# VH-VL binders against Eukaryotic translation initiation factor 3 subunit M (eif3m), part 1

All scores and structures are predictions.

Target 1, 160 residues: Eukaryotic translation initiation factor 3 subunit M (eif3m), of Schizosaccharomyces pombe (q09722r188to347)
Amino acid sequence: DDEQSFAFLLEAVKMDNSTADEAVRELVQRAVNSPKYFFFDDIVTLPPVQQLEQSTLQLLGILSGGMTDDYVSWVAENHAHCQHQKFDEDAIARKMKLLTIASLATQAPNNTLSYGDVAKSLKIDENEVELWIIDVIRAGLVEGRMSQLTKTLSIHRSSY
Unless a header shows other numbers, all headers, positions and changes below count from the first letter of the chain; antibody chains are not in Kabat numbers.
F stands for the ipSAE by ESMFold2-Fast; E and O both for that by ESMFold2, at different seeds; each is averaged over both directions (binder to target, target to binder). V2 = 0.75 x the mean of E and O + 0.25 x the DockQ between their complexes.
[cut] stands for letters that were removed.
Atom coordinates printed by the task and the answers are left out, and those that the model quotes come from them; centres of patches stay.

## First folded at step 2 (VH-VL; from a01 with heavy chain S32R D56N)

Design a1d
Fold by ESMFold2, look of step 5:
Structure a1d (fold): chain C 160 residues (1-160), chain A 119 residues (1-119), chain B 107 residues (1-107)
Amino acid sequence: as target 1 above (160 residues)
Amino acid sequence: EVTLKESGPALVKPTQTLTLTCTFSGFSLSTRGVGVGWIRQPPGKALEWLANIYWNDDKYYNPSLKNRLTISKDTSKNQVVLTMTNMDPVDTATYYCARIYYGSYFDYWGQGTMVTVSS
Amino acid sequence: DIQMTQSPSSLSASVGDRVTITCLASQSISSYLAWYQQKPGKAPKLLIYAASSLQSGVPSRFSGSGSGTDYTLTISSLQPEDFATYYCQQSYSTPRTFGGGTKVEIK
């Protein structure tokens, strides 16, 4: 029912530009904190969302098309904003890593993404890369095959 | 080795605009996640944060000074520039630039430059 | 603005002493706090970030603790090079603000 209540809230805000400010802010809070929601273009383009605080709009822009480093710089200046809006900084950091891999996958030449490039972009040990790739595939953002022999992800499809 | 160095005038008249340049080495603002900030310290008083600029050109200003401050960068020259308009004797201070990297604190500082505002 | 109040404003100590310096925030800052050391004529140097994390290259005799509004810097055994002024800084809310400093002097 949490997924149904979120879907109901999203559809209500999409259908009615005069939606109450409380409902709009709850939609954004749930979306940014959710481990299952990744497609922020649907939210950013909503007229009532565009009336929110500039710090919130910056975060939504980062979630729509940015990378982990964009979030790290933003959150360093926005800790109090996250506290006040009940944005879970750690949940968003994890989401940004998944979105970063999905973005790298979409841009990867020859549909091949090296573990080294992932490790560099996420600022993690190369030994951690396969676990993050498993998570991004489990999230449905990328379809592909891992190769430990070549230390690459061969991309079959990217949904992001 | 990471170094930063401030340069600019030592003496400024009231109402003039101050321009300070931070020149740094050992890092680049082309590196994602990097920023540079400005902090000042009036003689015998507490440090006061002025502004930050990040690799992606995001800028943040102390609200009490926002309409007087402009921060900019030249990544190819490893420089960050701060301008402060309408200088007043209360703005007399040592001005520092400092690096921010993956956090919300200043890990490397320049030597500072003393700016005196008087007739 | 979040006011940061340091105590004491100055103290005298001998080499080998344990020194504690406190920093009180006017509201909770959720451990978004750093400690800096500044020697005369020099720029500040970062010692502690995130309230309790030791910056690389800083001696282990320095430690930070605290939460909420109350934070402490401890020097477990004071050395001759530790005579300096110490500042706290919050990064929870804009503008970033610093404490007034604590001067540690030779007894």
Scores: ipSAE 0.450, ipTM 0.810, lowest interface PAE 3.1, mean pLDDT 91
Fold by ESMFold2 at other seeds, look of step 2:
Structure a1d (fold): chain C 160 residues (1-160), chain A 119 residues (1-119), chain B 107 residues (1-107)
Amino acid sequence: as target 1 above (160 residues)
Amino acid sequence: EVTLKESGPALVKPTQTLTLTCTFSGFSLSTRGVGVGWIRQPPGKALEWLANIYWNDDKYYNPSLKNRLTISKDTSKNQVVLTMTNMDPVDTATYYCARIYYGSYFDYWGQGTMVTVSS
Amino acid sequence: DIQMTQSPSSLSASVGDRVTITCLASQSISSYLAWYQQKPGKAPKLLIYAASSLQSGVPSRFSGSGSGTDYTLTISSLQPEDFATYYCQQSYSTPRTFGGGTKVEIK
């Protein structure tokens, strides 16, 4: 099972600072490419991960606390690095959009996030916003209720 | 509506420091994901990339020139400044500034400014 | 550094001709390639990005193709305004590098 093997790998690296370089690189590659892994503070702070290339550490920092436009600027200068490390640029771009919505939700005044603000931040058409909100809720990052009438997400809970 | 314009001296003596200013309108470096780069073209020769600066102040330099180049921005004035030290006659070129937006290519260019380094 | 080799360095053509310009990268650049047009005394103008995507406002007679190390700019029916020098540029790896140019001249 891919989820079980990833969980085992993550725990092995957490427990052993001398984990083999191959295993650390596989952990990072699987984490950044996974559509289901979102909490990169657990990875970026690990001592063997801190020994990786500066470009990889920059990406992990963006994934742990940045927004989609941080990734856009980073990837524009790091295409070769992504290819060498087998980082899926498109998968990471999609993940960054979900994390950006989660960040906006956490900071939304009156627990209300407008579709217009989401569209502006993600640089997408407003008619695409509900699909992205469904995805961020499915990922477990946000709980809330969508309203087409007011074009808003009423936030009950944000995990990010 | 996007425009960029380079300004600076037309003539520089060897060993002097060149300072070029890119002034732009129709966009801002406060816009997330945007950047500005510098490119030069010696007379009759190919284009050479020099440096990029992004909205978040991330900076990238051509490694062959890294110790000679400094790039900076003033977002409130819509300006990017390039400084190049220890100028030499081989640095004679037209210098362009150009925008990067949501991608990895230069979509709008200034008209260029010719800089001659005396021999 | 990734070396970009353009060929031919110069070509002569008539209005209406199909023109093909090639760009060879010293290693795979995974379609992170742009094409620029430069007329005498003017700044370069972006034509094609991501190897094959047409920039807004560029006529459809321009097209880009290729993958890996080999890339091609095609002008399907040359027009009088297309006589210029054309440059490819890779954005795969730092430093970004340009080809030496291809000058398209009146036959």
Scores: ipSAE 0.487, ipTM 0.808, lowest interface PAE 2.6, mean pLDDT 91
Fold by ESMFold2 at other seeds, look of step 5:
Structure a1d (fold): chain C 160 residues (1-160), chain A 119 residues (1-119), chain B 107 residues (1-107)
Amino acid sequence: as target 1 above (160 residues)
Amino acid sequence: EVTLKESGPALVKPTQTLTLTCTFSGFSLSTRGVGVGWIRQPPGKALEWLANIYWNDDKYYNPSLKNRLTISKDTSKNQVVLTMTNMDPVDTATYYCARIYYGSYFDYWGQGTMVTVSS
Amino acid sequence: DIQMTQSPSSLSASVGDRVTITCLASQSISSYLAWYQQKPGKAPKLLIYAASSLQSGVPSRFSGSGSGTDYTLTISSLQPEDFATYYCQQSYSTPRTFGGGTKVEIK
């Protein structure tokens, strides 16, 4: 029901460029905080969204095409903005790690992504990598098979 | 070993432009998530933040000094440059550069360079 | 701009004393608070970040606490090398701002 409410809000803002500022801000807040929403090109390009604060637009740009390190340096300068807009910094950090793996998967040579590359990009211990790969597959961003023996993800499909 | 060192003139005249260079080693601005900031301290007074620059060339300035500050980097030289226009005797201070690494805090500082603004 | 008010501005204490320094923010800063130590003629040194996290290489006699607007640095057993001025700094909002400092003099 919360998913249906969000989908309705997104479609309403897409169809009506005169949508009230409060509704546009609610859409952005719910999108950035949602563990289920990943495709920010659909949001950042909306005309009423482009009228929001520059800090918000920077975040949406990072979510649409950046990496976790882009978010880390942005949030270091924007803690107050996140609090004012009710952006959940931890939820966004987690989302950025998933999006980073998806980006790495899309660019991986021979459709093979090493655990070492994931660990370096996310700045995590290599022993945590499989849990993150499970999460990115469960999110529907990547299809593939893990190998603990070779410490790699063989990519069948990437949606990001 | 992470080190930073400030260099520039010790004396400037009022209205002149100050250019300070931070030369560092033990890290690189090609490393994602890294930044360098500038902070000053007038003699016997508290610290004042001036500007930050990040690996991706994002830049942030103290609004109270808007239009006077420019920060830039040369990643190949391991340098960050701060330019401050229209210097005044109240700008007399020790100027520090410091590293920002994966967070919001300054974890390594240079030893500072004293800049005196006087005719 | 968020003003940071430190107290006391100076204090004198003996080796072994427990010392507390307070930092009051003009609005909530959600624990985005650092403590720095600065010895005369030297650059500041990071002691505590995120209000209570100890920077690597810093002795465990230093600790930070607090939330919202009120933050405290504690030195549990003052040592001769702890003579310095201590500054708090908020990283919650631009511009980053520092407290006025607390000078700790060892008797």
Scores: ipSAE 0.493, ipTM 0.823, lowest interface PAE 2.7, mean pLDDT 91
Fold by ESMFold2, look of step 2:
Structure a1d (fold): chain C 160 residues (1-160), chain A 119 residues (1-119), chain B 107 residues (1-107)
Amino acid sequence: as target 1 above (160 residues)
Amino acid sequence: EVTLKESGPALVKPTQTLTLTCTFSGFSLSTRGVGVGWIRQPPGKALEWLANIYWNDDKYYNPSLKNRLTISKDTSKNQVVLTMTNMDPVDTATYYCARIYYGSYFDYWGQGTMVTVSS
Amino acid sequence: DIQMTQSPSSLSASVGDRVTITCLASQSISSYLAWYQQKPGKAPKLLIYAASSLQSGVPSRFSGSGSGTDYTLTISSLQPEDFATYYCQQSYSTPRTFGGGTKVEIK
């Protein structure tokens, strides 16, 4: 299946620093477009990946440690690059929102993340926040419990 | 109120280096998603984009001028600086700086400064 | 880079007229297009971004439409303060490029 094929490709690139440029580009394309892949530190540190175009490396850096607003500014200058590399801008935008929540959860004092802080960081209406929190939990990035009474997420674990 | 103002010499000689400073208020380059760009307009002609710089120090240049342009910022002074080397009479134009907000286009512009390149 | 061909280069219209200005990109720019108004001796002012989104503080008589390579700025009922030169600008690809402008003159 596509998930097993991706895992084989990732392992092949990890084992061989001389991996063909096209295989490295396919790995990156599949990773950035995948709704199920979130841990870009594993990719950005690979020596053959570090030889790619600066625009691609900037995107991988954003995916490994940035926030939604980093992506929004980057993509505003890189629409043509995304089309050439076959990066799905909308899929990446959605992924960035999930990663942003995961980053906020890791930083949350007292393991409590307010809906207001999420809404502000994602630049969405507060009434949309619970749907995004459900999605980040389903993605396995955060474990926790929502409270509509306090408008908070109580965080048990953040894997990101 | 967001304002931007360009400053620099009104007259430069061919081959000299032009340095322009954009001083702005009402926003900060410490704010995520914010950028500043430079655009020029020769008299009676179309606008030409030169360069952008963002809060995170990412920089983008017009490829036709890339070897002549340097853009930098000083966040504490609310300034962005453009340097253009090897000026030629064809570079005579009004130079504008403008704000970019959250991936938006140029939403606020300075009044521009006219630069004439003549020996 | 992407060439932006703007038409007409000038037009004359009366107060109350519906005015349309077109901008043709040399390749698809996927709605990454802005419209600016520039009055004599002044800096450009953003009207429309993302092809159709109205900038804050811009009157609702201005609207943008189009997709792919073809884009249009419409002024539904021209006002005396609308005489100016209008420019389109693409942000799809570096370098960002502008159209040649359309000068709107009041009859």
Scores: ipSAE 0.364, ipTM 0.763, lowest interface PAE 3.7, mean pLDDT 90

## First folded at step 4 (VH-VL)

Design k1
Fold by ESMFold2, look of step 5:
Structure k1 (fold): chain C 160 residues (1-160), chain A 118 residues (1-118), chain B 107 residues (1-107)
Amino acid sequence: as target 1 above (160 residues)
Amino acid sequence: EVTLKESGPALVKPTQTLTLTCTFSGFSLSDRGVGVGWIRQPPGKALEWLANIYWNDDKYYNPSLKNRLTISKDTSKNQVVLTMTNMDPVDTATYYCARIYYGYFDYWGQGTMVTVSS
Amino acid sequence: DIQMTQSPSSLSASVGDRVTITCLASQSISSYLAWYQQKPGKAPKLLIYAASSLQSGVPSRFSGSGSGTDYTLTISSLQPEDFATYYCQQSYSTPRTFGGGTKVEIK
């Protein structure tokens, strides 16, 4: 089972700072490619992960605290690195959009995030916004109520 | 409309340091996701990439020239500056700056010719 | 470094001709390739990005194709203003590298 084996791998690397390089690289590859993993502070702070290539550490930093545009700039200079490390550029791009919405939700005044602000930040058409909001809620990053009438998300909880 | 313009000396002597300024309009390096790069072209020869700088101050250099190049930006002035040390006659070229958008150089300046000779 | 080999180095063609310029990368670049047009004394102009995407404002007679290591720029009906040197450039790996150029002369 991919979820259970990932959890075992993460715990193994946490418990042993001398974990084999192959296992550390597998952990990072699975984390960045996974549509279900979002909390990269747990990965980037691990001592054996901190010994990886600077480009990998930059990506993990973007995943732990950046937004979509940080990834757009980084990937433009790192296509070969992604291919060599087997990082799925499209999967990461999708993850970054979800994390960006979660960041916007946390900062939204009056716990209200406009569809316009989401569309601007993700550089997408406003008519696509509700699909992305459904995905961010499904991912467990945001709880809230959508209103197509007011074109807003009323935020009840953000966990990012 | 996006425009870029290079400025700097037309003539430098060997061993001198070259400083080039790219001044641009129609976009800002406060616009997330964009960058500015420098490319040179010796007379009658192919283009050679030098360096890129992004809105978030991330910098990338051609490894063959990394010990000679420094790139920096001043977002409030809409400027990017390239410094190249220890100039040599082989560095004689037209120097261009260009906007980076989604990884590609989509708008270029007119170029500035720099001649390195005694 | 990824070497970009263009062919031919130069060609002459008549107005209305279909011309094809090829670019061979020394390793796969996964379509992270651009084509530029440069007229004498002028800056390069982006024509094609991502191997096949036409830049805004570029005439539809220009097209790009290819994958892996082999890429092609096609001008479907050559016009007098297409006299220029054409360069490919990979953005897959640092350093970004350009082909040697293809000079297109109009008869």
Scores: ipSAE 0.636, ipTM 0.850, lowest interface PAE 1.8, mean pLDDT 91
Fold by ESMFold2 at other seeds, look of step 5:
Structure k1 (fold): chain C 160 residues (1-160), chain A 118 residues (1-118), chain B 107 residues (1-107)
Amino acid sequence: as target 1 above (160 residues)
Amino acid sequence: EVTLKESGPALVKPTQTLTLTCTFSGFSLSDRGVGVGWIRQPPGKALEWLANIYWNDDKYYNPSLKNRLTISKDTSKNQVVLTMTNMDPVDTATYYCARIYYGYFDYWGQGTMVTVSS
Amino acid sequence: DIQMTQSPSSLSASVGDRVTITCLASQSISSYLAWYQQKPGKAPKLLIYAASSLQSGVPSRFSGSGSGTDYTLTISSLQPEDFATYYCQQSYSTPRTFGGGTKVEIK
């Protein structure tokens, strides 16, 4: 069970600041590649994680509080690092788009997020926006209702 | 319309410091996700990458020119500045700046020729 | 550093010819490869990015292909404006490196 083994690994690293380097790297690799893990504050602050390569720490900072554009510029200079660390560039790109929508939703005035703002922030065509909104809702990051008439997402809850 | 233009001295003496300015329009380094890079080309020879700077001030340098290069930006002036110390005649080249978009140099300036000689 | 080896270093061709230029990387670069055209006295112009994607405004007679270490640029029917030097460039690993160039000349 991948969810249970990840939770055990995370807890082990949290409880033991002298955790073996291999285990710390496995934790980070699994977290960044996972389609189900979104909350990187718990990982980036761990003392053994802070001993990793600067490129890895930059990525974790982006996942913790950045936007898609931060990842786009970072990955352009870090393809070889991702290959070496076994970071899945496409999985991370998808995760960053979901996190960006969640961030926009949290900050949206009148609990209304326009499809145009999403398209601009993700650098995608507006006709792709609804598919991404469905995904961010299924990920549990945002709760709301879409309207094709107004081209908006009415936000009931954002948990990011 | 995206344009870039390099400016700086045409002649530099050995050991002097070269300062080049890239002035651009049609985009801004307040635009997220973009960058500007510097590339040089000695007369009749291949291109050599020097340095990149991104909208968020992340910087990357060619390790072979370690400790000679400094790149900086002034977002309000749409400028990027490259400084190269301890110039040598082998550094004689045309120097280009270029926009970085999704990791590739998609628009280039016309270049500025810099000759290093006494 | 990843060395990019282009071949041939030069070639002579006539208008209408099919031209193929090869770029070999010293290690796999996973298609993080661009092709540039440079005419005498001019700055390089991006033709192909991501090994095979055509830059906007570039004629469809230009195409790129390859994977791993082996990449090619093809000009299907050479035009007078295509006489230039062509460079490949990898963006997989720092430092970014360029091939030595292939000069395409009038036969």
Scores: ipSAE 0.590, ipTM 0.843, lowest interface PAE 2.0, mean pLDDT 91

